# Designs tried in a protein design chat: VH-VL binders against q10491r548to677. Part 24

Target 1, 130 residues: q10491r548to677
Amino acid sequence: KVFKLGILIQNEKVRKDRLLSNREVGVILTSSQLMFFKNVYWISGLLDQLEDFKRSHSFSPCYFSPHLTSLSADYIIPLSDLVAYGDGSRIENELYSFSVKQKNQRTHVFSVTNVDELNDWLVKINFVST
Below, E stands for the ipSAE of ESMFold2; O stands for the ipSAE of OpenDDE; V2 stands for 0.75 times the mean of E and O plus 0.25 times the DockQ between their complexes.

## First folded at step 10 (VH-VL; framework fv_narsoplimab)

Design j4 (at its last look DockQ between E and O 0.86; V2 from the best seeds 0.85)
Fold by ESMFold2, look of step 10:
Structure j4 (fold): chain C 130 residues (1-130), chain A 123 residues (1-123), chain B 106 residues (1-106)
Amino acid sequence: as target 1 above (130 residues)
Amino acid sequence: QVTLKESGPVLVKPTETLTLTCTVSGFSLSNARMGVSWIRQPPGKALEWLAYIFSNDEKSYRTSLKSRLTISKDTSKNQVVLTMTNMDPVDTATYYCARILDYDDYSPYFDYWGQGTLVTVSS
Amino acid sequence: QPVLTQPPSLSVSPGQTASITCSGEELGDKFAYWYQQKPGQSPVLVMYQDSKRPSGIPERFSGSNSGNTATLTISGTQAMDEADYYCQAWDSWTYVFGGGTKLTVL
């Protein structure tokens, strides 16, 4: 089951403890994991398919192409005991950052351009992880 | 004393699935700041990273191979397993497992390597 | 896709200084890591975070990173230093190795 999909900016800790806005990544939140994809163009295509389905008001099921169960992620973060957090403050280049962390594991940092999108990611990740 | 040891078949036929096991000792697969990576090296060629896994089952796959790779672990057996589907003669290589250190959220790196195991895919 | 470029080979005489370069855009902000691989052996970490030397690595090994180029320097090169040397960086959860440099000590 998919709870949210979208595009995040992946941030990376680099020399001198600076946080680099490294690249855009596609992200799918399922019931058990975050799945990350370096090819963001097909995620955009999935979002377009969803919007086309909504506008058509079709009585047929929404079919994704490609099928979501055939996706091969580049990186996977399991959700068990994962906490997402951020303060909603705007940072460099009008980006809003949040972090995800399991106890004692590395912290992963992401950014979005919209505070409502930030809050939606936070709420949904924390909801599914409990 | 940290050790890693690769085990698996020496010969594989084309299209078969390769299963490699890395047995670790001297550290726990439950350590949140340590992981295990697979790296391969075709004869006479450069190192090529394949995949890694951390204690919480965070996983990463080399993009060009991600549809063929599966990494998993069994903490109670001190084992990390790599499966690679649809083997081809170009996949002939020495396969290494290595420990990853991730203490400070910078780029994690390999501090201990296994001795490697040569996997030959018949042509 | 990230690329790390190393010279394929380098020859030095015993006692001389060897400088092995690794170039890539990632190295402008990110650390370089270096591994030594002797014939028939597994790689060994010889430098981490650009310039830090692991325990057991001789002081004649040093490292730097400037202008998108990392350099592994071996002063007073010995016959036992003859090996392949790989640089490595990390980008968006993935590892990238350089093509390797064969150091020959004549």
Scores: ipSAE 0.809, ipTM 0.910, lowest interface PAE 0.6, mean pLDDT 88
Fold by OpenDDE, look of step 10:
Structure j4 (fold): chain C 130 residues (1-130), chain A 123 residues (1-123), chain B 106 residues (1-106)
Amino acid sequence: as target 1 above (130 residues)
Amino acid sequence: QVTLKESGPVLVKPTETLTLTCTVSGFSLSNARMGVSWIRQPPGKALEWLAYIFSNDEKSYRTSLKSRLTISKDTSKNQVVLTMTNMDPVDTATYYCARILDYDDYSPYFDYWGQGTLVTVSS
Amino acid sequence: QPVLTQPPSLSVSPGQTASITCSGEELGDKFAYWYQQKPGQSPVLVMYQDSKRPSGIPERFSGSNSGNTATLTISGTQAMDEADYYCQAWDSWTYVFGGGTKLTVL
């Protein structure tokens, strides 16, 4: 089951603990993992399908083409012991950042362009990870 | 002492699937901030990263090969497995597994390498 | 995707200083790592995070990073230092290696 599709800006820690934001990634949140795609056009296409579906079908399952199982993720983060949280920080005064953290693992930082999207990611990631 | 050892077939036919196993010792695959990566090196050519897996099952693949690669681990056996489908003679290379360290939450690196195993793809 | 560029070869006489460069735009922000590979052997980490030496690596090995160029420096080069040297960086969940530099000690 897919809980959310979207595009995130991936932030990376560089020298002197500075965060660098320079790459968009497609993201699929499933019941078991976060799947990331460097090719954002795949996700964009799926998002369009989702929007079309929402306009025509509000209470039935959305079936994507191609099937999500046919897509190969560039990298994957399992949801086990995963927590997503915002720190209220803004990157370059235009992006809203949040962190994805697993116990004793690397902290992943992502950014979005609006606060509603931020909150939606936080809610859904934490919901599925529970 | 940390050791990694690659095992698997040394000869693969074109279109077949390669399965390589990395058996580790001296550390646990359940250790936080540690992972295992696969890197290959065609004869006389440069190193090429393929994939990695961390203790939390976080995975990453080389984009150009992600459709052909699958990485997994069995912590109880201290093994990391890489599968690569649809092998081609161009995939002939020495395949290494290496330990990843990521203690500083910066960029991870490879501190220990296996001896490597030469995989030849030929009909 | 990021590319790291190294000179394909470098020759030095024993006792001289060898400087191997690794250039890439991402190296302005990312750490560089260096691996030594002798003929028929596996790579060995010789430098991490630009300038840190792992245990067992001789002090004659040093590393630096300026701008978008990382440099591995071997002072008082010895015959045993003859090897291929690869730089490496991490970028957005991927690892990138340079093309390697063959260091010949004359």
Scores: ipSAE 0.884, ipTM 0.944, lowest interface PAE 0.4, mean pLDDT 93
ESMFold2 (binder alone), look of step 10: mean pLDDT 90; pTM 0.930

## First folded at step 11 (VH-VL; framework fv_narsoplimab)

Design c5s (at its last look DockQ between E and O 0.08; V2 from the best seeds 0.00; counts 0 for: pae E 10.4 > 2, placed apart)
Fold by ESMFold2, look of step 11:
Structure c5s (fold): chain C 130 residues (1-130), chain A 123 residues (1-123), chain B 106 residues (1-106)
Amino acid sequence: as target 1 above (130 residues)
Amino acid sequence: QVTLKESGPVLVKPTETLTLTCTVSGFSLSNARMGVSWIRQPPGKALEWLAYIFSSDSKSYRTSLKSRLTISKDTSKNQVVLTMTNMDPVDTATYYCARTLDYDSYSPYFDYWGQGTLVTVSS
Amino acid sequence: QPVLTQPPSLSVSPGQTASITCSGEELGDKYAYWYQQKPGQSPVLVMYQDSKRPSGIPERFSGSNSGNTATLTISGTQAMDEADYYCQAWSSSTYVFGGGTKLTVL
């Protein structure tokens, strides 16, 4: 089951107070995995479908095109192997960063432009990974 | 209140294995941004970092001592244990444990230190 | 192995400014941290992230990092500031401490 999807900025490195933004990635949070996609345009389409469904006040189930079961991630992080946390002291160009630490591997840094989205990602990742 | 406390003073013979325990209070060893390091200081000498461990079981050791060191933790007991094999008189030092904060996994620092425990290796 | 170089000693008169330097290539893109150690005591963090002061450290302590050199500055130096001062940075996969500076207030 999908708990959240969106487009994040994946940062290569963080040095002192300077955040280095590198690339956009599509991200889907499921009950067991964080899934990452280099091609963000179809993720944007899924986001638009979800928002259109919410705005329409339809009582029908929301169906995505393409179906979520047909997706193939470029890389996957199992939730059993990670923890996510934010650092509110790191604000550059209105970017808000959080880190995903994978067991026995280097920490990965992701950014969003909205603090409410940052908090929602953190809450949902940590909720599902519990 | 954050506190760290090392096991009491230790007298060891050359070639013996040293085991030190750090008991922590006022923070959780399950916190992803927090870890514990061991640092030693020979009498009248500078500080020397030995090892750290973080909540993810991420560990690192001083390269020159890696074959002699083992670090582990028990989160339920709020304890971190350092084992150092094949002790030698040059290892005589005060051994500290310190809380290690990790801002970005690349720039950790030590904000709270224990009182230290003197380990003397006899001749 | 990475090295952080500090002067081994520094003497100042009470009320004067003490400037303790720490030089190393790591300091160009890594934070400097400073620890005070009085005789028979554990180190105490007195400066973090180059220039930030922990709670309880007097405002006369300040820090900077420029051009591969970090500086801990104590203005209005008092006798209680006599101590060894160590700089520290993180490099590659290990912590690097400076050799320490013994500050004497005459």
Scores: ipSAE 0.006, ipTM 0.521, lowest interface PAE 10.4, mean pLDDT 79
Fold by OpenDDE, look of step 11:
Structure c5s (fold): chain C 130 residues (1-130), chain A 123 residues (1-123), chain B 106 residues (1-106)
Amino acid sequence: as target 1 above (130 residues)
Amino acid sequence: QVTLKESGPVLVKPTETLTLTCTVSGFSLSNARMGVSWIRQPPGKALEWLAYIFSSDSKSYRTSLKSRLTISKDTSKNQVVLTMTNMDPVDTATYYCARTLDYDSYSPYFDYWGQGTLVTVSS
Amino acid sequence: QPVLTQPPSLSVSPGQTASITCSGEELGDKYAYWYQQKPGQSPVLVMYQDSKRPSGIPERFSGSNSGNTATLTISGTQAMDEADYYCQAWSSSTYVFGGGTKLTVL
């Protein structure tokens, strides 16, 4: 099951004098993993399909084309021992940031443009991870 | 004192599976901030990262070799094992294991290396 | 896929300054690490996080990172500094090494 999909801005703290790198990344949250895609056009296409579906249907699940299983993620984070949290900070005074931390792994930092989207990601990631 | 030592066959035939063992001392494989990587170097060529494993059993592999590589650890024995299937003469290289640090870092690195073991793939 | 580019070789006279560059798109944001490898030996970390020296590394070794280029600088180069030097960075969820630079001390 897909809980959420969207495009995030990846903000990695990789250097002290250049704390964050910004790069759009497609993201799919399933019941078992968090999938990342460098090709944001794939995710953009899926989002369009989802939007079209919502306008046409409200009582059935959305079926994507191509099938999600046919997509190859560039990076996958298992949901086991995963926590998502926000620290209230803003990136460049514009983006809302949140972190995804898996046990014994580095922290991934992502950003969104609005607080509602931030909260939605946090709630859904943590919900699925429990 | 931190030490790593590679062990395994020095000669492998083509299509066979290579199994290398890294025995570590001076640190624990259960340390949340430390892992072990395997890195190889063909004769006269550059270093090439292969795989790492951390205490959480988190693993990663070089993409081009992912289907051939398996990394595992035995914390009780202080050992990390790398298997590489379908060996080819092009896989001839010195294979190193190295301690991989992730101390509050978004960019891990290798601070201690084994002496390496030369593995020759030949008929 | 990510690539770090180093000059294949560099020659300096004893006492002169050697500057080894490492270029790559990822170095614009990410730390560079440097390893020294003498003939028949395993690599030794000589610089981490662009400019930090591990314990035991002489002060004549320094590092910097500007733009997409990291630089390892050896001032007052000595014969013992002759070695291959490799830069390394984290990129696309993997480790990337440069092609290495053979430093010859004439």
Scores: ipSAE 0.042, ipTM 0.669, lowest interface PAE 3.2, mean pLDDT 90
ESMFold2 (binder alone), look of step 11: mean pLDDT 89; pTM 0.919

Design k1 (at its last look DockQ between E and O 0.79; V2 from the best seeds 0.84)
Fold by OpenDDE, look of step 11:
Structure k1 (fold): chain C 130 residues (1-130), chain A 123 residues (1-123), chain B 106 residues (1-106)
Amino acid sequence: as target 1 above (130 residues)
Amino acid sequence: QVTLKESGPVLVKPTETLTLTCTVSGFSLSNARMGVSWIRQPPGKALEWLAYIFSNDEKSYRTSLKSRLTISKDTSKNQVVLTMTNMDPVDTATYYCARTLDSDDYSPYFDYWGQGTLVTVSS
Amino acid sequence: QPVLTQPPSLSVSPGQTASITCSGEELGDKYAYWYQQKPGQSPVLVMYQDSKRPSGIPERFSGSNSGNTATLTISGTQAMDEADYYCQAWDSWTYVFGGGTKLTVL
């Protein structure tokens, strides 16, 4: 099951312990993992399909073309013991950031352009990972 | 002592699937901040990273090959497996597995390498 | 996607200093790593985080990073240092290697 589709800005820790916002990535949240795609056009296309579907059919499941299972992710994070959280900080005074972390593992930092999207990611990631 | 050893077929026919196994010792695949990467090197050419898997089962793939690659691990056997579908003569290379260190503070890198295994794709 | 550029070859006389460069826009922000590969052998890590030497690597090996260029320096180059050298960096969940530099000790 897919819980959310979207585009996130990836933040990488670089020299001198600062974060660099340098790449948009497509993201699919499923019941078991976060899947990331460097080709944002694929995700953008899916989002368009989702929007069209919502305008036309509000009560039926959305079917994507191509099928989501046919997509190969560039990067995958399992949801086991995963926590997503925001610290209220803004990157470059424009982006809302949040972190994704598993126990004793790397902290991943992502950003979005609005607070509603931030909250939606936090709620859904934490819901699925529970 | 940390060691990695690649195993698998040394000859593969075109369109067939390659399955390589990396057996590790001296560390656990469950150790935090550690993983295993696969890197290949065509004869006389440069190193090319393919994929990695970390202790928490995070996975990453080379974008140009992600549709053909699958990486997995069996912690109990200390093994990491790489599968690559639809092999082509251009995929002929020495395939290495290497221990991959991860960090919140710094970029990951490869501190221990296997001896590599030459895989030839030929009809 | 990012590309790391190295000179394909470099020649030095014994005792002289060899400087191998690695250039790429990612290196302006991210650490460089270096690997030595002798003929018929596996790569060996010789430098991490721009300038840190792993245990067992001779002190004649040093590393630096300025702008978008990382440099591996070998002082007092010896015959045993003849090898291919590869730089490496991190790129959004992927690794990138340079094209390699063949160091010949004349």
Scores: ipSAE 0.874, ipTM 0.940, lowest interface PAE 0.4, mean pLDDT 93
Fold by ESMFold2, look of step 11:
Structure k1 (fold): chain C 130 residues (1-130), chain A 123 residues (1-123), chain B 106 residues (1-106)
Amino acid sequence: as target 1 above (130 residues)
Amino acid sequence: QVTLKESGPVLVKPTETLTLTCTVSGFSLSNARMGVSWIRQPPGKALEWLAYIFSNDEKSYRTSLKSRLTISKDTSKNQVVLTMTNMDPVDTATYYCARTLDSDDYSPYFDYWGQGTLVTVSS
Amino acid sequence: QPVLTQPPSLSVSPGQTASITCSGEELGDKYAYWYQQKPGQSPVLVMYQDSKRPSGIPERFSGSNSGNTATLTISGTQAMDEADYYCQAWDSWTYVFGGGTKLTVL
């Protein structure tokens, strides 16, 4: 039940209210949650299976080997009432940022390197979180 | 005011699963930007953070232990539960739960701690 | 892998100033947090976001962070300040603690 898999740049709020472009994280969008992985190495082995998934813009889920939902995530954000948003504008060296947030909770900020990928994350997160 | 109390077994055998419960009072687990962490301390050693869960069910796990840990909550009982599988004598420690406050999107921090519970894993 | 380094021990006389250091690459950009733990007791938060005191922490506790080193300073040190002190930082949803500093008030 995977709707999108990829790599995002995690942005972190740090001293002096700066937003640090910190590290790449692996991300799996499932029917119920975003799952995050600090080790992105294992994802490259699955990305070939994702070519059709990435290009189709289909909202149907995909099954992978190994089972992605059995993996131990480092961080989990549930989709209940989660909204993804961004304006698609360029930030810092062709990075495009978006935020995910539930009302009155922490805002998580991420970046990607192209606007089509940004829009695909926004559309799919908001579709699944409805 | 704010209190947290750990409960669970004092003694477990190697390979068993540890289940710890943190019962909170003076705040609700449904309060926005509030969560509970589990932190352990082996005798005479430093603190080691294990996991947290927030009111919206966001979860974080220590990378080296994530395959052994599960954190969950029951908001109606004001309880947070940690399970840790495949216990080993090196996991002998005092286990604390602590309120984890996220007031401004910086690092959440541990503003109130429970009394701790010693868990001994014997061979 | 993030590491926070603290001196294992520090001794001061009553009334003197204790300065406990915590060094690590994380602290160049990120806030430090400090916890006090007396023997047989749970940790207590004494400083957050480098220099902010929680309610109930005496004004003699202060903090700073410069040059990858955070410092917890206790002026007018009292016998009741004798404890272990841990610094802590956060990195991408997870925490790292320093090894702790045992403060002795002789």
Scores: ipSAE 0.828, ipTM 0.920, lowest interface PAE 0.5, mean pLDDT 88
ESMFold2 (binder alone), look of step 11: mean pLDDT 89; pTM 0.915

Design k2 (at its last look DockQ between E and O 0.83; V2 from the best seeds 0.85)
Fold by OpenDDE, look of step 11:
Structure k2 (fold): chain C 130 residues (1-130), chain A 123 residues (1-123), chain B 106 residues (1-106)
Amino acid sequence: as target 1 above (130 residues)
Amino acid sequence: QVTLKESGPVLVKPTETLTLTCTVSGFSLSNARMGVSWIRQPPGKALEWLAYIFSNDEKSYRTSLKSRLTISKDTSKNQVVLTMTNMDPVDTATYYCARTLDEDDYSPYFDYWGQGTLVTVSS
Amino acid sequence: QPVLTQPPSLSVSPGQTASITCSGEELGDKYAYWYQQKPGQSPVLVMYQDSKRPSGIPERFSGSNSGNTATLTISGTQAMDEADYYCQAWDSWTYVFGGGTKLTVL
């Protein structure tokens, strides 16, 4: 089951001990993992399909073309013991950042441009990971 | 002592699937900041990273090959497995597995390498 | 999808200093790592985080990073240092290697 589709901005810690916003990535949140895609056009296409579907149908499941299961992710984070949280910080005073972390593992930092989108990611990631 | 050893077929036919196994010792695949990467090197050419898997089952793939690659691990056997579908003569290379350190704040790297296994793709 | 560029070859006489460069956009912000590969052998880590030597690596090996260029320096180069050297960086979820530099000790 897919819980959310979207585009996030990936942030990396650089050797100067700061976060750098460097890449937009497509993201699929499923019941078991976060899937990331470097090619955001794929996700953009899916989002368009989702919007079209929402305009035409309200109670039917959304079917994507191609099938989501046929997509090959560039990067995968399992949801086991995963927590998503925001610290209220903004990157470059434009982006809303949040962190994704598993126990004793690397912290991943992502950003969005909209606070509502931020909250939606936080709620859904934490919901699925529990 | 940390060691990694690659095993698998040394000859594969075109369109077939390659399955390589990396057996590790001297560390656990459950260690939080450690993983295993696969890197290949065609004869006389440069190193090329393929994929990695960390202790938390976090995975990454080379974008150009992600549709053909699958990486997995069996912690109880101290083994990491790489599968690569639809092999082609251009995939002929020495395939290495290497311990990958996922440091807390900075970039991961490879501190221990296996001896590598030459895989030839030919009819 | 960063690209790391190395000179394909470098020749030095014994005792001279060899400097191998690695250039890429990501190296302005990210660490460089270096690997030595002798013929028929596996790569060996010789430098991590730009300038840190792993245990067992001779002090004649040093590393630096300025701008978008990382440099591996071998002072007092010896015959045993003849090898291919690869730089490496990290790009989000991906590792990137340079094209390698063949160091010949004349």
Scores: ipSAE 0.875, ipTM 0.940, lowest interface PAE 0.4, mean pLDDT 93
Fold by ESMFold2, look of step 11:
Structure k2 (fold): chain C 130 residues (1-130), chain A 123 residues (1-123), chain B 106 residues (1-106)
Amino acid sequence: as target 1 above (130 residues)
Amino acid sequence: QVTLKESGPVLVKPTETLTLTCTVSGFSLSNARMGVSWIRQPPGKALEWLAYIFSNDEKSYRTSLKSRLTISKDTSKNQVVLTMTNMDPVDTATYYCARTLDEDDYSPYFDYWGQGTLVTVSS
Amino acid sequence: QPVLTQPPSLSVSPGQTASITCSGEELGDKYAYWYQQKPGQSPVLVMYQDSKRPSGIPERFSGSNSGNTATLTISGTQAMDEADYYCQAWDSWTYVFGGGTKLTVL
């Protein structure tokens, strides 16, 4: 089951401990993992499909294509023991960042352009990972 | 002493699935800062990274090959397994596994390599 | 997609300095890593995080990264340094290697 999908800005730790705003990545939150995609175009199409469904005032379920569980991700983070958190209310070039981390594993940092989307990612990741 | 050893078939027919096993010793696959990568090298050509896996099953795949690759591990057997579907003669290469060291969330790097195993794809 | 460009070959005389370059846009912000590979052998890490030398690597090996170009420098080059040298960078969870430089000591 898909709990959320969207586009995040992936931040990468680089020389001098700087966080580089590297690229947009597509993200699918499933019941067991976060799936990441460097090609974001097809996820934008899925997001548009959802908006078209809402605008049509249809009560029919919206069907996604392709089957989301069969997609080949570029990167996979399992949800077991994963915590998503924001480090504060900072606005940097209209970006809001959050981190995901399991205990002693690598910390991953992401950014979004509005605070409502930030909070929705945090709530949903932490809900599913629990 | 850290060691990695690749094992698997040396000859594969086109369209078959390749399964390679990396057996590790001298470190634990449960270590959060130590993963295993697969890297290949076609004869006379450059190195090409394929995939890695870390202790929490966090995985990365080379974008151009991600639909053909699956990486997994069995911590109790000290083994990392790579499968690559739909093999083609261009996939003929020496396949290495290498320890991938994550130092303070910077780019992980390959500090110990196995001896490599030559996989030939023929028709 | 990221590309790391190395010269395909370089020749030096024994005792001279060899400078192997690796150029790519990603190296402006990101660390370079270097591997040595002798014929029939597995690669060996010889430089990490631009300029750090692993234990067991001779101090005549050094590294730098400036202006989107990383450089592996071997001073007092010896016949045993004859090998292929690969640079490597990381880009958003994935790796890119340079094409390799065959260093000949003659």
Scores: ipSAE 0.834, ipTM 0.921, lowest interface PAE 0.5, mean pLDDT 88
ESMFold2 (binder alone), look of step 11: mean pLDDT 89; pTM 0.912

